# Ledger of designs, part 2: VH-VL binders against 2-C-methyl-D-erythritol 4-phosphate cytidylyltransferase (ispD)

Target 1, 229 residues: 2-C-methyl-D-erythritol 4-phosphate cytidylyltransferase (ispD), of Wigglesworthia glossinidia brevipalpis (q8d223)
Amino acid sequence: MINHPEIIVIFPAAGIGKRMGYKYPKQYIKIKNKTILEHSISLFIDKIYVKKILIAINKKDYWFNKLSILKNKKINIVIGGKSRTESVISALKFVSKVDWVLVHDAVRPCLHKNDLNKLLKVINISPFGAILAAPIYDTVKKSYGNFISHTIKRNKLWRALTPQLFNLKILINCLKIITSKGEIITDESSALEKCGYKLNLVHGRSDNIKITYPEDLNFANFFINNIKE

## First folded at step 3 (VH-VL; framework fv_daclizumab)

Design s01 (from d07 with heavy chain S31D)
Fold by ESMFold2-Fast, scan of step 3:
Structure s01 (fold): chain C 229 residues (1-229), chain A 119 residues (1-119), chain B 106 residues (1-106)
Amino acid sequence: as target 1 above (229 residues)
Amino acid sequence: QVQLVQSGAEVKKPGSSVKVSCKASGYTFTDYDMHWVRQAPGQGLEWIGYINPSGGSTEYNQKFKDKATITADESTNTAYMELSSLRSEDTAVYYCARLDYWEGYFDYWGQGTLVTVSS
Amino acid sequence: DIQMTQSPSTLSASVGDRVTITCSASDSVSYMHWYQQKPGKAPKLLIYDASSLESGVPARFSGSGSGTEFTLTISSLQPDDFATYYCQQYYSYPLTFGQGTKVEVK
């Protein structure tokens, strides 16, 4: 069954980004005169099926109010929590009248439209959701201290990316369960996995990078030039 | 493979109604929206509206809201557009065309149905 | 409503010419698609998503642009290319087309 779902996009953006070495949140670092956050939002803001974009920021965030994206009626600011999970849950409280949500990293400015489209088509296939992922090509070593323990067979290993697509009711239920148990997750798909749901893998581009270290800025600057829209 | 076949030309009197059909084949009917676009003689393309055949939900261009009614029959893989209270300015070729909701382009079009409104 | 303005509305060209058609949207749009229509026929998809060439469309057709300004180019015009060309936005309802650009024999 095809439904014409309107989608809400959630950006957890309450984190500090300590690895970047800056005294302000890393999503406000500029590339080509726009913040990383503005680049990450840009693919979604003009889409006909995007009802709202919810950005979960830290209560002490004083940088967001200077961004021009605040002029867009689709953008809503939500006060996030102490963790990624709490920030997503805070944003979910403002989600209504949609069956599907996307969660996207505020520091992934290099997403291509074709990857987004492939991910969204999963709505026709799965009642639960899907994530973008890229296969691992490098030889992977398991460590023990500073030594190689063994080589991991990479044929079934994938690097999780965002956006991640979820049925709203299922996501809310699984996040509540994870939170009640005090468990930490690094992406939202982990919550559905722990609840026993099978999510689809959607092969995405390897240049959909997450900006974590200063050197990633050079790669992001290069890859952004290849994005259309 | 994929085909959209429309009903034949119609000549109607002012004030009457007409119902145009668009029969789809070669794909899963409920996987694509069916849109209607008109083209008056010597003029450009004008979007009328669409139906999602899966749920039957519709969206109309405000200009055609009181003029056009779009329906679909999953059992026959056929979309319909009914035009009411016909006037001479409704004389046009009417096209059905399928559209993927996520990408928003028309990859297959019907051959067109000429509706002529004359006294 | 998003207003779509094509330039020029009509152009005269000879086989072998490079033809450029522009489409200006009143607001920034996420998708722009291009169609070719020959007399008496339904439109045919040429370019989707500003720059992607539809299967079966000759390589002489190309598209570019983003935001509010989009361009369709035919690098070396062929006899089969004399037609009317339309841009179409997929950003908001109602869906809108440009007024069309008619490419005529010079």
Scores: ipSAE 0.306, ipTM 0.737, lowest interface PAE 4.5, mean pLDDT 89

Design s02 (from d07 with heavy chain S31E D33Y)
Fold by ESMFold2-Fast, scan of step 3:
Structure s02 (fold): chain C 229 residues (1-229), chain A 119 residues (1-119), chain B 106 residues (1-106)
Amino acid sequence: as target 1 above (229 residues)
Amino acid sequence: QVQLVQSGAEVKKPGSSVKVSCKASGYTFTEYYMHWVRQAPGQGLEWIGYINPSGGSTEYNQKFKDKATITADESTNTAYMELSSLRSEDTAVYYCARLDYWEGYFDYWGQGTLVTVSS
Amino acid sequence: DIQMTQSPSTLSASVGDRVTITCSASDSVSYMHWYQQKPGKAPKLLIYDASSLESGVPARFSGSGSGTEFTLTISSLQPDDFATYYCQQYYSYPLTFGQGTKVEVK
């Protein structure tokens, strides 16, 4: 049984982060003398149950080999694709002898240990997987062009975070179906949803932010200082 | 209430075997790994190994790989540790303890079983 | 194997004293836990994940640290606290414990 399995962690990191305004991938921006990628990996690398960490990079990535963390025997670099989905699929080709995988954004450096532990315990209650998510507290508007179409009730709306936890076989099958249809997804849980699988929501911290814009670096710096582990 | 109850003290001769039991109650037996830890008289704690009762997979400290065999019986919620080819240095209190796999702490311990090896 | 060294190995203290015990790991560890053991009894979980207080444990116990250096503190020692304390790492197998720190009456 798969109650307390070893897991493999996948980081899709083939994007260049154009919204950050940098001429290099955003995961290589430094906070507190470590890259965002190093911060994002750090929670996983020393965990006894993490078998391997697969990082899917762009084929033209010339920055990864500067990172000392890549000397760690758990870390394997793979060449990703042109989309997040293609990068995850590329990494999945190197996954073996595990039943469960985590997919984590390379630019979410503020994950807390307790949120990770809550997510992993879902392995005992779900055969399919789960995602870390935070509730929406702001009033939500649906747009039409530059205009408000209407207000959406927020009481059942959640922001999808990562890590996202998946049964390996199910994830592979769903991603193949999605890619065969030419569909675009923004997270891996969407593939399982489109295939009819029900994933669990695990309530995570709202400070588990994704670094998308330059202003997010200030928040990340602050939140990293407050990680309680 | 979670309880781990171990079998009673044993006095064994060198070369013999002993099997210690640990009966779990108050929780779902397959949700936690069961570990074994020994403590020689007046000494510290030494990890022996574990069993995952869900599926029966085991891991041993290399020092004990030829000495200890850990098993579990889900029908009785009981874990066992058998020690073979006993020697005087195996004299110790043996504890079973349940471990949270994700964080790795022992939240409940059995009361301990004293195994004395003497001639 | 991760080697765990506690300091001091023995300390003498009086009721009301502040007691600090340190645990040094030979490599950086992801989890450090602390246990209390009284003579003739099984160990009892005190602190998990460096600083989290186990349910039912008095608030005078606290923990801190990360990487290779961890501390257990008893802010105001009580008669029930005279015991041996052990740290335990959860970073790699085999699991290892510190050698123990015996807290004795002065």
Scores: ipSAE 0.226, ipTM 0.715, lowest interface PAE 4.9, mean pLDDT 88

Design s03 (from d07 with heavy chain T30D D33A)
Fold by ESMFold2-Fast, scan of step 3:
Structure s03 (fold): chain C 229 residues (1-229), chain A 119 residues (1-119), chain B 106 residues (1-106)
Amino acid sequence: as target 1 above (229 residues)
Amino acid sequence: QVQLVQSGAEVKKPGSSVKVSCKASGYTFDSYAMHWVRQAPGQGLEWIGYINPSGGSTEYNQKFKDKATITADESTNTAYMELSSLRSEDTAVYYCARLDYWEGYFDYWGQGTLVTVSS
Amino acid sequence: DIQMTQSPSTLSASVGDRVTITCSASDSVSYMHWYQQKPGKAPKLLIYDASSLESGVPARFSGSGSGTEFTLTISSLQPDDFATYYCQQYYSYPLTFGQGTKVEVK
């Protein structure tokens, strides 16, 4: 078993950010004078075990080239696809000489180093991979149109976070299967689940938020300050 | 219980070679990189290099690249460091130490092996 | 190579004193660790990742810092704490240590 692998980090960043109400990609919004994308990358760029960071951008992305991070030797830009799956597959075409990849949301700037370390240590115990996740504490309702169908028991329910860690060959094969079936997934672990693989859950911090709506910027601003203390 | 046990003290003549061993127990040997660090009498710690026992890949401090050779034997859970072309300046205590790959700290150290180079 | 400078190189202190040791790196580092070494013994891990206390290490030891400046503090020095302390970076190879800070009896 390879316990000291170099890894490649993939950022699917080809989305247009419609939920933010902006006409430009949300990862380029600034918090504390740096873009959300720069904050999301910052934890990985200085790690001795990170071989490359692949960022899959939209072919019409005109904002990335303004960022100073482009000068870093570890960062490679690739053209993504129309979906998250296509963008990740596009990036995977440029992955070589590693057995493990991380997939991280370009708009999760609040990841703590300790959570990353816990996730990566799964390589010592799992051949398939793992995801960061946080337990659900709110009462969960299943909807039927505009009505409540019923309450879902929240024990054993987890919110999937990123990074998500995968064996490279297994990830590639599962994503190809999902793509061939025309299925759309919202995270990469869903592809392995549909292919019958069991992934580990790694308990991550609840402040590892995804910036989806404008109000999330205020939370991200607060949480980023806590990380940098 | 994790233990790293090193071979005994050596006295060598200038120009000769020495091979120090470090036997690991109490953990899965190939799950951690084994590093070598030296300390000359009354001086600080100086990193020599490491081996990843899971595959045998090595990295050396440039200063030691042509002097030190680090190897590992997974069947005996033992790491080795060989120093060639010994000089009096190589007189030091040599430590093996286990490194946590993801965070990079040395959590366990061998007891040290004194190598004395004298004519 | 990342150069590591500790301050002071030697420190004289009495039991009960608050002791502070600083480590300065020539470049911003992602991980900084602290070790204690007693004469004739191997170094022992005290603090990892700047501020995390290693299991079995007394609570009087603490660490702080980020970037290029890191500090090890002993809140109330005990007889067992007279030793040499080293910082170590994990940002790039070669791995480097500070020159050491010797804490000796006043």
Scores: ipSAE 0.463, ipTM 0.801, lowest interface PAE 3.6, mean pLDDT 89

Design s06 (from d07 with light chain Y91D)
Fold by ESMFold2-Fast, scan of step 3:
Structure s06 (fold): chain C 229 residues (1-229), chain A 119 residues (1-119), chain B 106 residues (1-106)
Amino acid sequence: as target 1 above (229 residues)
Amino acid sequence: QVQLVQSGAEVKKPGSSVKVSCKASGYTFTSYDMHWVRQAPGQGLEWIGYINPSGGSTEYNQKFKDKATITADESTNTAYMELSSLRSEDTAVYYCARLDYWEGYFDYWGQGTLVTVSS
Amino acid sequence: DIQMTQSPSTLSASVGDRVTITCSASDSVSYMHWYQQKPGKAPKLLIYDASSLESGVPARFSGSGSGTEFTLTISSLQPDDFATYYCQQYDSYPLTFGQGTKVEVK
């Protein structure tokens, strides 16, 4: 089922990361003289099969125009929404002439090419899509207020990562259904799950971290060095 | 198990044509491009071209565009390469090989077909 | 065309030796792959995307590099490793191979 498919990559980047303590969006923090956003984009921009990269930014974003990479012909800037879901929906309005789309966090600069390649090969075996995920090894506790309610059995628990790969028409249809019901989702795969589609789990590396807190910058610096081999 | 099985050795006269076959099994034939690579005696590998069996689109190395014609028969899961106007310089082992579109490596190769051009 | 140059073209080695083969591309390459070929046989994939070991290939084989410079290393040469090795780029058509490096017994 491979006929030289082209894909479009979507980066929801309209949020402001207050947890980082900075007065500008966290994707503009620099690691090794490039912004986190530039590192995340560089994972895709040179790929022959990537037709376009859509970046959904906040309408009050004054930092994006300082990045020369965003002038690349593959990159289109779109105005995002109030939530991650609204930003992805905004970007999807500009997607055409492809069957497959990837959604990737703007602040996951540590993705390895091997994980991306494993994910994309799901196109050969699934009509719906897949996500990168890593297993949970720590003992997981469910809380009740300030107390431990019980221990959750971890042998079937996975951390959802990105990229997440979707059949375009199915993703659009599921997002419309979720939006019409006023439901909130935290990742795009949740929309397909709520619509009854079974997505594949693709085992990805645990060092594909999301930069959420300032301490994550040290981990990202080390892992980016590892990616360059 | 994935297998690519090629037709047997050929001895041809200068000016003639030869058609080499490559029968695929163990996978969905239309899901992978089929490429052709040659190797002259004691020499390295040289890429000829490919066919996408899903639709029949082809791409050739410019050196071989007037020499080679690559086709595929989806009903028999067989790819073909025809060489025309054979010269002694075309003496080589010809391989079919399956390419992974996303990363561009050849994961399975046919056993090779020796084509000898002599008078 | 992207020109691929391997060095050395031939090397003599003994079992147990560490062997390093270099592949230089005339332009920056997104993907580089390595193949092993034994006399009378088709090439076999060893390393894909510069450093990923193909399933079933012994751990003594490793690859590294990016851009224009790539290396294949055999950490402790075994009798089964006397063969010719080829690099191959996947960046642009036509696809090109290095000229080959023959590893022979000394």
Scores: ipSAE 0.011, ipTM 0.532, lowest interface PAE 9.2, mean pLDDT 88

Design s08 (from d07 with heavy chain G104S)
Fold by ESMFold2-Fast, scan of step 3:
Structure s08 (fold): chain C 229 residues (1-229), chain A 119 residues (1-119), chain B 106 residues (1-106)
Amino acid sequence: as target 1 above (229 residues)
Amino acid sequence: QVQLVQSGAEVKKPGSSVKVSCKASGYTFTSYDMHWVRQAPGQGLEWIGYINPSGGSTEYNQKFKDKATITADESTNTAYMELSSLRSEDTAVYYCARLDYWESYFDYWGQGTLVTVSS
Amino acid sequence: DIQMTQSPSTLSASVGDRVTITCSASDSVSYMHWYQQKPGKAPKLLIYDASSLESGVPARFSGSGSGTEFTLTISSLQPDDFATYYCQQYYSYPLTFGQGTKVEVK
């Protein structure tokens, strides 16, 4: 069934959002009367090619059951782990009968449809996968403590975004290898890179921001208002 | 310029079969699915099914699974829909329309082919 | 199958009127598309993904909605706008259309 694969989308959402200073996980903060999580899910929920959406939550999460969107037939809640990687691995245990998975940050509500479509078309080109990424335009400094060590040439530096697209079997095998070595990764593409796989970079919009600090809410509110495609 | 050009009107007897063609031009034929939609006189639009021309995989509306057969010929950039065991209720205008699998809408439609089933 | 119901089925209006057509889905969908069909012609895409205006479509057309309720609005009806309008869901196969709303001269 060439070119018509069903995919499963994984949202690691087991973080507690300490940087945001709220009493609840940051994905439940509201923008325009919808949670950040609901905004992040909304692009995927009605896609014919999305078989399931798996959301990995913290075992002490008491807020997820208040969201009506999570009662959708496509959405399955799973218990995540202590790290992002553990949460993704927990979700992968419930993945079957697909060759491809997307991993998307639960706190990236500003993804545009055009970026998602560009990423998914990589399935026709690459056997391994791809990530959305944006080039770095600011001058980049390498630090040594509180001092500048030197300037990094930015012309080949990219900021990794999500979604990240992976061949399912390759992702599972690479995550098992990385976790068995006790290695720390900040995104799933790092696991495939360390296993020797070459992933494609897909140029995505720089306004596909991750909500990490309170000031990011103002940017997200502005960017969400401007999402048309 | 994208064009979908369909075959001409057909008049058929009950119990016979008809094969409608849709010739595509102005784009890479294998990059888009070809869907078929019908419209009975004075009625709304009804989805029949589609074909992925890159491999020939098909999906049908269950209502039409035993009636419609959709095929594609990459060498001529032409999609076909064959209807078997024609009945009066099959009288309709049949449209082909292209759709990107990762998109959700029909951006280009054929002009339509009227199939009349009469005795 | 997702059932699509449009309201009204027929609408009588005058040039310059604001026209609103509603589409209700039997199950929640995020994306809805709207098509215009004139007699003897194939449907033409107007609005995709609930609110995005297709290239070449006049700015008087707009769409809104989410979940199960979607609307198509024509802010100031022109003579060229007397036609039948259809909504279409993209959530599951089979793809389904509303029954159509015919916009007629009052």
Scores: ipSAE 0.013, ipTM 0.578, lowest interface PAE 8.2, mean pLDDT 87

Design s09 (from d07 with heavy chain L99E)
Fold by ESMFold2-Fast, scan of step 3:
Structure s09 (fold): chain C 229 residues (1-229), chain A 119 residues (1-119), chain B 106 residues (1-106)
Amino acid sequence: as target 1 above (229 residues)
Amino acid sequence: QVQLVQSGAEVKKPGSSVKVSCKASGYTFTSYDMHWVRQAPGQGLEWIGYINPSGGSTEYNQKFKDKATITADESTNTAYMELSSLRSEDTAVYYCAREDYWEGYFDYWGQGTLVTVSS
Amino acid sequence: DIQMTQSPSTLSASVGDRVTITCSASDSVSYMHWYQQKPGKAPKLLIYDASSLESGVPARFSGSGSGTEFTLTISSLQPDDFATYYCQQYYSYPLTFGQGTKVEVK
């Protein structure tokens, strides 16, 4: 236990999430009497190897003060930026005395502990990192405007999930390069890919959903009941 | 050009209230948060709170929660700070300051309003 | 609350001197900003996000640091620079300032 590797978990949570149609950020929507953010934090807060949890919030977020869980000693609130990348960079300024970080979506409350354990095992076999991912089974179409351009063969296509696991020094260096070029990324693994690093894919459960639309709430409610602790 | 112009000096008795104004010009008033900072004579700067003029949402330093009320009037591009139950310790210069959109630095400041609380 | 401590509280210097002011935060902060204040006037922004020079501020001013330790440097002090300097964190509410460093004539 004493030789267990320590990590820091980062939640980029500065987005407003207007796709949900609510007047408040979507991570504050409640499922089973707890906010989505609280469910996501609960996946990590009791883990001995988690040294700190950094949550990057919008500077105009007045909802975070209502959550008593955020008073926990492990949790540090940081002010994020205008983009996901800027929010992660803001949080990274506070990371010290660990070699590894996890980045997890604040609105993915359905992560199973077995998937997290599989991802963390990559620390023993990769010097740079890995992501959870699920294979694509549906037929995928490439569009141009409102028309189908062509069908994409799905036999090598994966949906990127979170958590995503990174060597701290490599992540910082890649994000600096991406920022200096003015490039926009939708997940942190894209920064390492653009810098030439090959990340491991770790097969994760397809019920590790991202709550993006109101209909996702019913699925999240169902899947949370099925998480084996 | 951006300007923040504050109301004039006030002399008040203990137990009374005072309302200080900060009129903004030269930019879109609702696009920037307005903060209030005080400075007692010969002392440093102390943050009171801010308002988002677009929605009227506010955040306060816990120390000032029962003392200060910050409001904004979009029709006149004016922010206000009201102090209640004044004590001699509230004697200070009160500044309004415009926050940069994301990074929380104050790029423009009002000239300051001296509030003196004496019997 | 994050406590900001500046060192020194008062500094005596001559025109042409290199002056260094430090700011120590009680906890790690994401943004650190520096302001200059002259007697009877409002503070003026000098440096934002630890090292970025505000438009119109002379190049003799520079900032550095991260985490809990930040520094403001004036490479060659000019008569216009005798003032009080404040650091300010933007990491958590309440926003806090250092106690100030007064740069006065030797």
Scores: ipSAE 0.000, ipTM 0.442, lowest interface PAE 14.6, mean pLDDT 84

Design s11 (from d07 with heavy chain Y101F)
Fold by ESMFold2-Fast, scan of step 3:
Structure s11 (fold): chain C 229 residues (1-229), chain A 119 residues (1-119), chain B 106 residues (1-106)
Amino acid sequence: as target 1 above (229 residues)
Amino acid sequence: QVQLVQSGAEVKKPGSSVKVSCKASGYTFTSYDMHWVRQAPGQGLEWIGYINPSGGSTEYNQKFKDKATITADESTNTAYMELSSLRSEDTAVYYCARLDFWEGYFDYWGQGTLVTVSS
Amino acid sequence: DIQMTQSPSTLSASVGDRVTITCSASDSVSYMHWYQQKPGKAPKLLIYDASSLESGVPARFSGSGSGTEFTLTISSLQPDDFATYYCQQYYSYPLTFGQGTKVEVK
């Protein structure tokens, strides 16, 4: 078993078109004098096991140079691709010799360190990886246009969160296979699933929200205050 | 259950060396770092260094770099700390302790070994 | 090196008292842990990661804090709590402890 795995953290942040009515990417919106991206990075930057943080930005990103946190020696900026998957692949080209990587959404600033710790301890028991996830409590309906097709049984259904933890070699191989087939994925765990690997689910907090809509800024502001208690 | 059992008390002359052992049981020896901490009489805790028994890599407090040598024998699940060029100031209780790498706390400690340096 | 300063270095208290011990780090740390040591014994983990209570430790012990300032609180001191308490950082090597706070009977 590996006692001292060094980990590289990847933030896909190349989605210039992903915004909440702002002229710039949503990860640069400020909450309490720090950008959402800075909040998302802050949990990882001071961890002894984090070797590097790779941030995949768009070629035409005009905002990243304004962030003082990006001067930290652990942080490397790489040029991303047109999709989330291409951005992750671009970052993986710069990964030095580590066995494990984390992929974390640039707009999830509310991650608690306890959830991160639970996820990382999976390295001791899984050769493939794990994702942070939360169970679904609402009744789930499958749609057909604007109509209800049927109700999906929510028993054993989970919402995928990030961070997502992967064995580096396995992730690279699975992403190459998926992209060579022209398949689209919305998270990195889907690549390992399509390659037949079994990933662990780690129960994470429901307040680990992804900032998608303007209303989420108020929730993020509240939840960030709770983390600092 | 997890146990760390250290060797017995030692009385040494100035200029000599001492080697303290710490035998681990109740867990996979190579899965946790073994650290060494000393405590002089009436004083606080002072970190010496550690060994990763998987591979044998070590780190030392700069103060102890030329003083302490930490080793491990995976076949006997035993960690060792050797102190050289002993001075009266090295009189202390020496502890081995197991560290959780992810959060960095010491969850199990040996009972301690008193090393006395005197004539 | 990260310097750890505990306050107070000693305190005299009576059974039933609320006791608060502080630990100040010279730089922001990611993890802070607390240990209890009784005379002639090895230290025992009480609180890990600033506020998490170790299994088997009584609920009267609690911890809080982040960054450079951390506190250990004993809500209602019991006879078994007269001991020396140490904080320990896990942010950088060398690992460092506070100088200790001795809680003694009045």
Scores: ipSAE 0.042, ipTM 0.641, lowest interface PAE 6.9, mean pLDDT 88

